VH-VL binders against Uncharacterized protein 5. Designs and how they scored, part 23

Target 1, 153 residues: Uncharacterized protein 5, of Haliotis asinina (Donkey's ear abalone) (Ass's ear abalone) (p86728)
Amino acid sequence: SNLQCKIAGGGELIPIRTPEYRAWVPLGEVGLNVSDSKVLIFAARSCFGAHILLQNNAEDFKNAVYEIVIGGMKNTRSGIRQCVGCKFDEWVKDKALNCRFFNYFWISWCGDEVWVGHGYRPPHNRILRYKYENQPVINAASVRSESDTYWAL
Below, E stands for the ipSAE of ESMFold2; O stands for the ipSAE of ESMFold2 at other seeds; V2 stands for 0.75 times the mean of E and O plus 0.25 times the DockQ between their complexes.

## First folded at step 12 (VH-VL; framework fv_livmoniplimab)

Design m2 (from k2 with light chain T53D; at its last look DockQ between E and O 0.89; V2 from the best seeds 0.70)
Fold by ESMFold2 at other seeds, look of step 12:
Structure m2 (fold): chain C 153 residues (1-153), chain A 118 residues (1-118), chain B 107 residues (1-107)
Amino acid sequence: as target 1 above (153 residues)
Amino acid sequence: QVQLVQPGAEVRKPGASVKVSCKASGYTFTRYYIDWVRQAPGQGLEWMGRIDPSGGSTKYAQKFQGRVTMTADTSTSTVYVELSSLRSEDTAVYYCARDLQEYGFDYWGQGTLVTVSS
Amino acid sequence: DIQMTQSPSSLSASVGDRVTITCQASEDIYNYLAWYQQKPGQAPKILIYGASDLQEGVPSRFSGSGSGTSFTLTISSLEPEDAATYYCQQYDSFPLTFGQGTKVEIK
């Protein structure tokens, strides 16, 4: 059997707005399911703090999750962590976001690593990678932000 | 359940040192920062510093720089704050708190009353 | 250091009243502001982070607003269990600093 790394979506991009520090927006509730996928490609226009949560199930915001923060700390770094608000397991200096323009990003949980990159052509422009020993199965994703953010997913 | 357990009280004389413990349970100790906050009797809250338990890296408030040391013991999931050259104005309740960064301090220890008296 | 100034220092109000507490920062802290509630003999408990986001399990009568240097905590309808001291706290930059507190009492 083939091991394939399927990209989520594949239809029209779904516009979402997340105001500053709001409840997580489950992507399944807006029509984007990641349950059979291993890659998410998206765009965001934001001053800082775009957060993506990869979840074992859509109602789990605590236990079996990865939180990816793009342009955190006032747009100075991006990182990957295994819990909401905990220390990053990997991070880089990264002025990733732009207040006036959309930038593209991708996240992959293909295989036994989590990767994050810029642009819309994974695996090009990877900025982060981390190998987790006990990866949960990812069936859902959610977004939120520290600043007013426009997403295209 | 997440818990941060501290001793109830410590008594010291001026000029001595005190080391207050904070034992964490119910979560992965090394994944979260711990901050120390104190509160003098009848007064407000004062941040003292933050420690990364995994590597022992610290950030202290300038007021305490030179008198404060924070350490962590990953084998016992315990953080310590030590304050030296104690004065009567150091009499306070000393709290540890789990620091979720952009999500605030979500769990606090019950506090340790440190009394400095002659 | 960023000074956080709360108003009023104390207040008394009746059950059902709308209560408003303000917090002023000496510098722009964006929305990096938390509110904590502390009852006598207890540790503080977080109510709000990010200036306006309600912590899970906190009653919806609590709300926060503001950005930059001016922030407000509102209790829309005061209940007896809300008698406590409330602190704002900035976490934009080190050292982290708290307001001096606002004591809320029930008449």
Scores: ipSAE 0.632, ipTM 0.876, lowest interface PAE 1.6, mean pLDDT 91
Fold by ESMFold2, look of step 12:
Structure m2 (fold): chain C 153 residues (1-153), chain A 118 residues (1-118), chain B 107 residues (1-107)
Amino acid sequence: as target 1 above (153 residues)
Amino acid sequence: QVQLVQPGAEVRKPGASVKVSCKASGYTFTRYYIDWVRQAPGQGLEWMGRIDPSGGSTKYAQKFQGRVTMTADTSTSTVYVELSSLRSEDTAVYYCARDLQEYGFDYWGQGTLVTVSS
Amino acid sequence: DIQMTQSPSSLSASVGDRVTITCQASEDIYNYLAWYQQKPGQAPKILIYGASDLQEGVPSRFSGSGSGTSFTLTISSLEPEDAATYYCQQYDSFPLTFGQGTKVEIK
């Protein structure tokens, strides 16, 4: 395996808009495949509630998933949980999002942990860490949001 | 398949207590909040509180503070609401519901009719 | 406590009619608003969360809109099985609160 975990993408950033609370947008269906990667760097412009789902496969929205919420609870906290809408396993106070400007974030599932941070230079500015027992292999990701959100992936 | 199973009915006298069960199945019990909501005959819905089943942490509506206790038994995947010092106005159907926070209450028990009568 | 007020309290409409129910919050609740349907003798069933997003399995004739303090539930073409009482609920802050309900009957 590579000591440096691979970052998803490498082409032009993919613009996505998620209106408040719509079906998950699978990133593979819009041209971003994460199956050979362990890190996702992205930007979001949003008032609150940017959600990223890490998935064992692209069709699994219930099992073998992890949900990362950035700027949840009206942009007051970010967290990681093992199911959509369940209790957070790890969370922090975090005013991460901005309604007018894109801010950068990164997510890593390198090794046996999921890490989340601000900016585009992992592992700098890590805000969350969660170690999985029996971590599923992550091959897909999807996004949705609580407020109208513009993504650059 | 997610299910929340409650007993159908309970009858009590004023001043007594009642403890209503809600047995969960089809999902990981300790990962989700459960809320209790009641509905008096012919009336609307009234939120009573929320419980975290894994640690037993609760949040109650102020109206019920001091009279309500919510508990969970992880070995049987069951939550309970207990209401003490019952009055006739506590006559209602008591529902449990699985709480997905930003995603609302996605599954409800079928309710337990608690009747408080002299 | 955030008070939720629904209008109308009841209505009667024909199959095929467009039905609109409104819900007003006493404070800004952003889009943290759900709609529930309750048929006689049954538990409530969620239709919409986040003011406008349909729950899995809910027919597309149901839609929701609004943000802040003013919200609507619309049934684009009423069907016989839609006879029920509809409740809005805010989940922006504790205590969670429901509107008083809107009873929809088929003529």
Scores: ipSAE 0.638, ipTM 0.882, lowest interface PAE 1.6, mean pLDDT 91
ESMFold2 (binder alone), look of step 12: mean pLDDT 95; pTM 0.962

Design m3 (from k2 with heavy chain Q101H; at its last look DockQ between E and O 0.94; V2 from the best seeds 0.00; counts 0 for: pae E 2.7 > 2)
Fold by ESMFold2 at other seeds, look of step 12:
Formats: sequence, C-alpha cells, structure tokens
Structure m3 (fold): chain C 153 residues (1-153), chain A 118 residues (1-118), chain B 107 residues (1-107)
Amino acid sequence: as target 1 above (153 residues)
Amino acid sequence: QVQLVQPGAEVRKPGASVKVSCKASGYTFTRYYIDWVRQAPGQGLEWMGRIDPSGGSTKYAQKFQGRVTMTADTSTSTVYVELSSLRSEDTAVYYCARDLHEYGFDYWGQGTLVTVSS
Amino acid sequence: DIQMTQSPSSLSASVGDRVTITCQASEDIYNYLAWYQQKPGQAPKILIYGASTLQEGVPSRFSGSGSGTSFTLTISSLEPEDAATYYCQQYDSFPLTFGQGTKVEIK
C-alpha cells in the first residue's frame, strides 16, 4: 500500500559521522525529532553495517526498540530485529552500502508493520517487511555503525 | 538479569558420551543464538558450534562434526551439547555463551568440567 | 580456518603500568574482533567488541585498536584486578577462533 504517514525532518539534511562501533548517536540530540513521525528517509556513505535503532523514547536502548541493520555481515544482508544484537526477524541479501558515495534509504513504522527500502521515495524499492503483533510507539531514533559511516538525515 | 546456568562437573570413561546442559534466564530465550566453547586444562578457548534455540538449527566446527549434537528445549529454556566417542583430549571445561552477532558473546555460563579418564 | 596469534604469551607488570597485548589474524577479519578477560576458575568476560568498542560496564582504562589483521588491547594503567588471561576472538567467519591467550600477572 501507499504510505500516508508523516516523514521526519523537513529542513536541511543533518550531517552525522559515526566512527566504527561507537556509542549510539541519538538523532534528537543532533536536531532530528521523529516524535509523531512514521517514516525516516536518510542517506549513508559506508563500507558496511549501518545501524538504526527505533525507540519508544530516547533513553531506551534495550526495551521497546527495533534495530534495523543495513549492509550487515560485510555489506551482504540487511535485516530487522526487535532487540539489539538478537536474531533477525526478517532479513534479505542486500549489498546496499558503498564506501565512496551516499546511498538513500527509508524506514517506515506506519501502521502495524516495519518496512525498509532503498531510495528516497517510500514505498518504492522496499526490501524488508515485518509485522509485529504489538508495535510500540516510536518517539526516538539513534544511529551507529560497524564501519566509519557518514549520514545525511 | 541474564544468567546461563550449567552443572559443575561430569566424569566419563573413554568411548562414552556426555550431555551438558545450559539453562538460560532473564531474557527471551528464543531470540538469541547460543554458542558452545570448550577449554582444556591450562589451554585456550575452542569454539564448538552455535545453535538457534527456536528451530534447533546448528552450525558445528568441522573437527566435532559427527561427534557433537546441540539441542534446545524451549519449554525449559535450556540448550544442550552432547559429545560422543569421548577421548582423554576431550577433558575440558565446556561453556555456553549468548551470541549477539557483531556485538560478541556478552554472557557466559560458568562452565562444566568434563573429565574423561579410565 | 582463521588463525589468531597473540603476543606475548605472558607478561608481568606493576600496578599503574601500561600493558599492551597484540593479536594477529591469518587473513582479513575487518573489525570483527572481540577481546575477553578470564580469571582463574571463571568464565570469560567480554571487554571489547568490533575491535575497539568497550562493552558497557568495562573500565575506560581498557581500549582496543586495529583492523584487518593486526589488533591491540591496551590497559592504560594496570590495576590489581586486571590480573587475568586475555583472549582475542574473530567472529568474521566460521569456525569462530580464539587467540591462544595472554596471561597478565601483577609483580
């Protein structure tokens, strides 16, 4: 179906760098608020392992979260899981990232499903879809990466 | 609080089998892989294999293929490793560990000493 | 199989000393490397994952560096409780493999 939910942001893109395996960077702390939004569109330049955490609140890194991994396992697969570091609930073969240039991605938690796709026009190029029985309200997001990553959000 | 509880010790003769348990608590058992690692006395750590507790899917180190079986019981939140055709060089402490993929093994059982001697 | 070689096999140092342990992989493992601490009679405890990231609750005197095939664990100021054996472990590919260990003793 066509996404009719609000996209986070709406201003100039926010540049973020995440060195490999550093602490989560809360997007609210850099000026991007996802409260009352249901879609996040962003770009990343990375060799592998771009991680996005969707959170009930900015202080929750363990409960009521979804972790989306783009280009995990050395840029060979992407997936969705409902806890940091647990088994993927859904994954796909995906060579999504590039070390030299930015690629765009989108994540939607509109309705009762989490969707992930390539590009900047959801729902086009969706690569992942997972329906959770009781989806928590998402009010915050954070990013981290396995390799040195530049983000534009 | 995450815990992995193992029995303390087992003694077996060469040629026998041993089955070591690892009972998990404090987290959703079926959401995380469990790995088995052994350590011979005075020696380093040796990975034996990994199990997906929800479906029982496994990956074994080649040197144990044919002698090792890993299983899980979701009703008791317990994983098992069974090693058959025991030899004296199988004498070791056998650890279970919770596997977080790119985040390493974050919790370990305290180990079960298996002694194989005639 | 990826061989992990640690150096030194053992060392003795005083409280307050800087301690450095190295780990070499026989092939490129990117940054899929963890460091574990093991005290006698205890299970290993993770210190560092991703070559350089401290696990929560690990003192900041521990640090890790490296990528590819060469990695280092550093204890910036040795404490008495740091006497232990330290292992590196690659988790890039199966079978997962550990270094042989480095025993750190307090003088």
Scores: ipSAE 0.511, ipTM 0.852, lowest interface PAE 2.7, mean pLDDT 90
Fold by ESMFold2, look of step 12:
Structure m3 (fold): chain C 153 residues (1-153), chain A 118 residues (1-118), chain B 107 residues (1-107)
Amino acid sequence: as target 1 above (153 residues)
Amino acid sequence: QVQLVQPGAEVRKPGASVKVSCKASGYTFTRYYIDWVRQAPGQGLEWMGRIDPSGGSTKYAQKFQGRVTMTADTSTSTVYVELSSLRSEDTAVYYCARDLHEYGFDYWGQGTLVTVSS
Amino acid sequence: DIQMTQSPSSLSASVGDRVTITCQASEDIYNYLAWYQQKPGQAPKILIYGASTLQEGVPSRFSGSGSGTSFTLTISSLEPEDAATYYCQQYDSFPLTFGQGTKVEIK
């Protein structure tokens, strides 16, 4: 019912707004450091297309990254891919987001797999699982969105 | 550097087939979709279809169903579009493009002019 | 199929002018709209995706707006190198479809 790896943050929630299709917002630049962590728990209020990038380097948006898309394709699918905009390695049908209310999500890179789930109690409600051949060291994360999105991290 | 390289020109007679290549380099070929778009002389752009290079699965525009085949060869990082039963109105520049889903088509080949003439 | 209708078909403007090109979709495509620029003898080049987001390296004089069925590409101050044909493209639904193009000429 619990992941034993460290959860990022743990202090006061960090509010972020991402207008549609703007530049990635590096979470380290708003005070959330993921370099010592293996789990990220967050909330988002959005009509569709909440994107989270897990990065080896905070300034690298192309190499050694995972892009997690929550409620993509007009809030019909969520998925994991190894490059920005490439084919999903894993995806599920998922009406994950709500235009009017915050929903919680979690992402884990604890162990040799990437997991994604709903709620704030990992590993409960896992919706995605992807095992990769070489684990990147994740030192940073960034967010962006396809629609106007409010985040709490 | 990401590149999509196509032959410059092909000439065919009506009723024949043509197979146009698009060789990808500078990225992991099997991770991205490739789309084909054509443009008749002096005309606009027309989407023909999309291929997943890793499994060869395709989606074609209805206009081309039955005449178009897209294939991929992962050993050479090359995609192909083949158009059969050619007509004069198939004279066009045929482009391949890398498809980034919600981020659009970011790289294009320089195009292959296919001329269909008796 | 989603029809994409651009207006005008062509225009002629002076360097420094504000240029506006419109694109109408026959049904709601949300913000899944891209704009491409094509210069003579060249492949198309993406300018904007998601209706309003500039591709890396595209000059800031280009902007896009709209959602749903009505979209606009604006060049705030026309430069000589902007003479080209501009296409909108929806990528909400298959088949992907383009507008008929707008040819922009410098006076």
Scores: ipSAE 0.500, ipTM 0.848, lowest interface PAE 2.7, mean pLDDT 90
ESMFold2 (binder alone), look of step 12: mean pLDDT 95; pTM 0.961

Design m4 (from k2 with heavy chain K59S, light chain Y30W; at its last look DockQ between E and O 0.88; V2 from the best seeds 0.72)
Fold by ESMFold2 at other seeds, look of step 12:
Structure m4 (fold): chain C 153 residues (1-153), chain A 118 residues (1-118), chain B 107 residues (1-107)
Amino acid sequence: as target 1 above (153 residues)
Amino acid sequence: QVQLVQPGAEVRKPGASVKVSCKASGYTFTRYYIDWVRQAPGQGLEWMGRIDPSGGSTSYAQKFQGRVTMTADTSTSTVYVELSSLRSEDTAVYYCARDLQEYGFDYWGQGTLVTVSS
Amino acid sequence: DIQMTQSPSSLSASVGDRVTITCQASEDIWNYLAWYQQKPGQAPKILIYGASTLQEGVPSRFSGSGSGTSFTLTISSLEPEDAATYYCQQYDSFPLTFGQGTKVEIK
């Protein structure tokens, strides 16, 4: 049987700016709670390196996390990894970001896989998929970027 | 705690080989790259190469291509660098470091002094 | 290979002084630049990654700036424990390369 997972948010989009390589910005601190959701849809305007951390605990940035990198390495690839800065478990060549315009993305941790895609209608335009054996419960998310980035979440 | 543990010193004659170990603990060994960096006495840092411990895939600096071999043993969480045809200018401290890519080298071993002398 | 050139090669400064070290890359490395501190007999320790971001546990008197080919490490108020050699390192492309180092001494 198929179940549809809940999408985080649902109100007005929350604007966030992340300067290059500053501390992670916890989404809970700006009013977006993902603890009862399995899908995050957002937009970003950035030259390169939009990072999203899915977390078991909002205060822990080291353990029980997934790091999703969109347009990393000079906007040349996107990927999923199970630790900050470790090897990608799955990646694709991807020029996902634009310095002048917001582009939409989505992330799903619904079921036993993590999916990433372009646009605002998951599962359309999925670009990444990774299956994991021992999924941590995701209760929080944070954002960070390699370049100056504007988010709408 | 993340640690990279190396032996303190090795002595070799010119023309020999040396194999330096780096034992990782406190994290999932196969998930992170390890790089080797050496430093001759009184000199700066020189990158030698990177290894992916899970599959043994390597990238070597051209200067060392043909003389260097990096390997990993996942059962002991240990990375090795082997340098052959040693010369006196290979005398250096050899460091292993955990490579976090866009986040830099976050943890380093304390180094192994390799001395090559007649 | 991307050449990394640091300036100055050495300096002496008093406790409390502002210290500035520069690093030039021979080609565009965007912001893929790290700074390391090395004290005698010790392994290097990362201070800054992404040109400007402090590693966890690094004192806020350290800061980094720059992008492209020109980068700066600043110590806003030198402390005795900051006597060390500082290295920049590019990680934009292989081979990864370090600057030659800047030795900072306390007068």
Scores: ipSAE 0.704, ipTM 0.892, lowest interface PAE 1.2, mean pLDDT 91
Fold by ESMFold2, look of step 12:
Formats: sequence, C-alpha cells, structure tokens
Structure m4 (fold): chain C 153 residues (1-153), chain A 118 residues (1-118), chain B 107 residues (1-107)
Amino acid sequence: as target 1 above (153 residues)
Amino acid sequence: QVQLVQPGAEVRKPGASVKVSCKASGYTFTRYYIDWVRQAPGQGLEWMGRIDPSGGSTSYAQKFQGRVTMTADTSTSTVYVELSSLRSEDTAVYYCARDLQEYGFDYWGQGTLVTVSS
Amino acid sequence: DIQMTQSPSSLSASVGDRVTITCQASEDIWNYLAWYQQKPGQAPKILIYGASTLQEGVPSRFSGSGSGTSFTLTISSLEPEDAATYYCQQYDSFPLTFGQGTKVEIK
C-alpha cells in the first residue's frame, strides 16, 4: 500500500515517561498534535506493554477509539482493538520491546484500515492490519504502559 | 450504563444440571470477554472460565472441565454457564464479570445463588 | 496453578487507622494483579488493577504496591464504609486465581 498521508509531528522528538499503569498521557498536552495526520511514528524503550490510544477527541477514552498494544502479555504479542481492554480484533506473536534499547514503531489510520509496523519507514515491516467499517475520525492520541516506559514521539 | 443481570436463586438436586444466565447491557456485548466466578458460602472466590461471546470460544479451569459449558446468545446479549452432575459442594453464588484483560474485571453481576440439596 | 496467599485472614481496626493487607503469589506474576472489595451480600468490586492503578471512582485512600510475588493493599485512613472482605487476584495465567480473602472489620 502507498502511505501518502501526513505523518504527525515532524519537529524534535518529544521524550515522555509513562510509569507502570498510570493515567493516559495525552500527546497534545506534551506538544504532539495528531489532528490532520494519519500516521504516527515513535520509539519506545520498555520491558513490556506499550499502549497507544487513538482518539476522536482528547477527552474520550471510551468511545470512538482504537487501542494499540505493543509487546503486551509480558512482551509476547501485539494487537489492535476498538475499545480499551476489549478483545483484540487482530493480534500477532511479537517480542517487540526491549528493556534497554529503544525500538521504533509506526501506526497508520490512512485509508480504510489501521496498520501497525516496526521501524520508522511505513509501510515497511507491517505486523498488523485491520479494516474497520466506518472508521472514526482520529484527532488525538494518548499513551500509557504496563511497565515503566520511555517514549520518543 | 454497563450492567450484568443475573437471576437471584436456583435450587437443584444432586446429579442434576443448572444453567445460570447473565444478561449484559450498556456496551457492545460481543467485544468483551465474560468470566464466571463462584463463591461457596463463607468462602473465597473461584474462577471457572472465560467465554468470548462473539464466537463462543471458551477457556475453562481444569477442575470444571467435562462438567461445565459456557455459551452466549448474541441476539439477547446473554451468556450462560451450565454445570452438570451437581454435588453439594457446587452450592455457591455464581457471578459473571466483564473481563478487561490487563485492566481486570470491571463490572460484576450481583450473583445467582445455586443451592444443591438432597 | 498460581497460589495466592493473603495475610492477615482478618483484622479489626479503628476509623482513621492505616490498614495494610499483603498478597503473596507462588510464582512471578509481574504486575498482573488486581484487588477487589466485597461487602456482605454484594458482588466484588474492583479497586486496583496492574498492582498499583486505582480504578475510576475509587477513593484515593486506597493504594496498591508490589510486583513479582509480593503485593500490598493499603488503606491510608480507614473509613466505616471500608468494612469488607478484600481479595487479590492474579491474571497472569490461566486458571485465574484469587487469594483467600482478608476480612476487615471496624472496632
């Protein structure tokens, strides 16, 4: 597929730390606006469980959201679901994270599918794809994690 | 708002079966797992199994394997647990709970007391 | 199966006291631990997930800590409505298992 959609950010990478299972950190509050974008590229250093929430509205954590989990279940799988904590719609075996080193990932909601991949060059190394009927408009994103996690966004 | 509604009580004789219902409302039924947990009188909580309501796939605690069946009816947003070959030690309150995986069980039914008495 | 052992099995404390309940897992469960509160005649209610994260609407006097095999639930200042039985629960692996419970009473 051809990702001609706008990538969020483009300035200096924004460092964020999410302690184990704390409140969602809205990316807009730390200076990263995903409104008018369709692709997010980021890096994470984490033992397990890096969570990204794509939101219609920055205040909405329940409706019109996608939750992407990278290295969930003790760093054994990654997946996409359309509500916080619900059943994954798509998942793969994936030892994606490293406690000591940053690894890069990307998420795309360009077109009529949600894609997730490794690295910083979408659509290369895609690991997940899922087609949702009537995809919601995504205007915000937030992060949290199951373990202490450092992000570069 | 999210609710899980169960019948209050059921009585059975040893050797019979019981089928307990749990009706969900206030959320998209097929998107979330439902777990069953029982509690014998004066005792702690015991996990019985989990069901994916969309396809009916299940995971059962080995203790109940062969005696338990969990099913779902998407047209009524209802899950069921059926326990066969009942014994007196199956007397318990049977709870259904919505399972959010790494976020725990966020909503519980109020429980169904099943009494197995000869 | 992962055995979850709570202590104490019961306690009695005064309003305003700090209460600590411990939970020991027989295997490393990382941080996949929840705490539930159950009042007589009621279903359990989640207080904490991920060992330390407070569920929405739960009073801030409740807190959780620990990882691996040793976990604690703390009530910083006991209130009358906190009289209940508290259960820890691991959700690292099937079968999911609960501690035997800790009954907290107001003296």
Scores: ipSAE 0.704, ipTM 0.896, lowest interface PAE 1.3, mean pLDDT 91
ESMFold2 (binder alone), look of step 12: mean pLDDT 95; pTM 0.960
ESMFold2, look of step 13: ipSAE 0.682; ipTM 0.892
ESMFold2 (binder alone), look of step 13: mean pLDDT 95; pTM 0.960
ESMFold2 at other seeds, look of step 13: ipSAE 0.646; ipTM 0.883

Design m5 (from k2 with heavy chain Y32W; at its last look DockQ between E and O 0.92; V2 from the best seeds 0.70)
Fold by ESMFold2 at other seeds, look of step 12:
Structure m5 (fold): chain C 153 residues (1-153), chain A 118 residues (1-118), chain B 107 residues (1-107)
Amino acid sequence: as target 1 above (153 residues)
Amino acid sequence: QVQLVQPGAEVRKPGASVKVSCKASGYTFTRWYIDWVRQAPGQGLEWMGRIDPSGGSTKYAQKFQGRVTMTADTSTSTVYVELSSLRSEDTAVYYCARDLQEYGFDYWGQGTLVTVSS
Amino acid sequence: DIQMTQSPSSLSASVGDRVTITCQASEDIYNYLAWYQQKPGQAPKILIYGASTLQEGVPSRFSGSGSGTSFTLTISSLEPEDAATYYCQQYDSFPLTFGQGTKVEIK
């Protein structure tokens, strides 16, 4: 349960802009360290395709443990997958993003599951969950996007 | 190290069928889509279809509906494309490629030349 | 089906030249476009995805731009090893479709 787990960056929010299909932005390099945390709460303003990479190594963007895609497929679905670009292990129909306004999301890797939800009050409004056979080791996170995206983390 | 290995060549007569293999290694076979693309001699690339290796779900280009079948064998990490009722215009190199969806086709087999000769 | 039209069909250029290849989609494909390079006797190799993002290991002299229906591949300074045929490919919707190719030769 994410009730027992530390939330990353619960202090001041960090603004980030990711232009469409640019390099991953490592969150540690912009001052948000997730190595001691199990929950990330953030906002994004985007037309489609906000990607979050949960990583076992901050310098490796290819062997990420999980890729969470919010508003993928031109803002028609959100999902979680165990590799960059592979098939989703779990997905839902979801118009998650808005071109004009920030929407809030949360991700939890607390315990033996990964959860994704809308809003800023986990575990409320959970839309995705996936149970792993073994506990994942997540030491870093990064973001990128398919369209020009403004983040607050 | 991701590899997609295909046989080099196949020869068939018009009206026959051909089944081309693509053996994957270096990654978890069932987690990525595989697409088939062909190229007639001296011509461009033509997408034939995509297969989900885990469940065998497929999407075919309309041009090949009714003649093409794609299958997967998870025990050998191998995808197959079978084309029936062959014609001389089906002479081409047949490629398999790993499909990363929004990230494109990152690895390709070296191709199988299928020659249909009357 | 979405038609992908490349221009020119072929070109000949000198080492060091700037080379530009265009690709026109018959419908809005957003930025779901890839560029591939193919040398004789070889499989295609991806250069660019998402219209503008270099694949790992691709030299920085390659760049891509565009969105919607009009796209460009640029080689900022042509090298001898760039002699090849280049294909654009849309992956916005099924069936996935390729441009007819642009053959680049060194003078």
Scores: ipSAE 0.614, ipTM 0.876, lowest interface PAE 1.7, mean pLDDT 91
Fold by ESMFold2, look of step 12:
Structure m5 (fold): chain C 153 residues (1-153), chain A 118 residues (1-118), chain B 107 residues (1-107)
Amino acid sequence: as target 1 above (153 residues)
Amino acid sequence: QVQLVQPGAEVRKPGASVKVSCKASGYTFTRWYIDWVRQAPGQGLEWMGRIDPSGGSTKYAQKFQGRVTMTADTSTSTVYVELSSLRSEDTAVYYCARDLQEYGFDYWGQGTLVTVSS
Amino acid sequence: DIQMTQSPSSLSASVGDRVTITCQASEDIYNYLAWYQQKPGQAPKILIYGASTLQEGVPSRFSGSGSGTSFTLTISSLEPEDAATYYCQQYDSFPLTFGQGTKVEIK
């Protein structure tokens, strides 16, 4: 189905660099507020391991609602999990990232599921879906990476 | 307050089996992998395998294939490692650890000393 | 299997000394390396993951560096409580493997 929820941002793209295994970068601190949105569209240039954390509380990085990993395991899989570092609830084989070029992705928590896809036209090219066990409240997002990563949000 | 609680010691005869428990608390048991690591007296750490507690799926080090079994009981939040056909060289401390994959093993049990003696 | 080789196997140093421990992997493990500290009679405790990232609550005198096949753990100023055995561990590929350990003693 087509999703008609609000997309975060809408201004100039926000460039972010995350060095490998550095602290989470809260998107609110760089000017991207997701509390009134249900969809995040972004680009990343990375060799592997782009991580996005969907959070109830902008200051809590331990009890995240969802961690989305794009191009994990040396760029061989992408997945959704309900905690930082826990077992993936859903994953697919996915060579999602490119060391030299930006690729586009989207995440939606519109409706009763979390969806992840390639490109900039949700819900096209959806690769993952996860149905909530309990309806979450997502007020914040943060990014981190396993390898040196450039983001455009 | 994540905790992994193991019994302190187990004693067995050669040729027997031992089943070591690891009871988890302070987190959602079925959402994280648990790994087993052993350490012979005065020696280093040796990875034995990993279990997914929700479905019991396992990955074992090849050295232990055929005589190691890892299981989980979600009703008691407990994982087990069972090693059969015990020999004296299986005398070791057996640790369970919570596995955060990209983020390493963040919490460890205090270990169970398994002694295999005549 | 990926062999992890630590050096030295043991060392003795004074409080305040800079201590350096190395770890070599037999193949490229990228940055999928952790360092653990084990004190006598205790379970290992993670210090560093991702080759260089300190775990929460680990003192800043500990640092890690390296990538690919060569890695280093440094204690910038040794404290009495740092007397322990230190292990590197790769988690790039199964089976997960540890270095043989480096025992650090206070003179």
Scores: ipSAE 0.642, ipTM 0.881, lowest interface PAE 1.6, mean pLDDT 91
ESMFold2 (binder alone), look of step 12: mean pLDDT 95; pTM 0.961

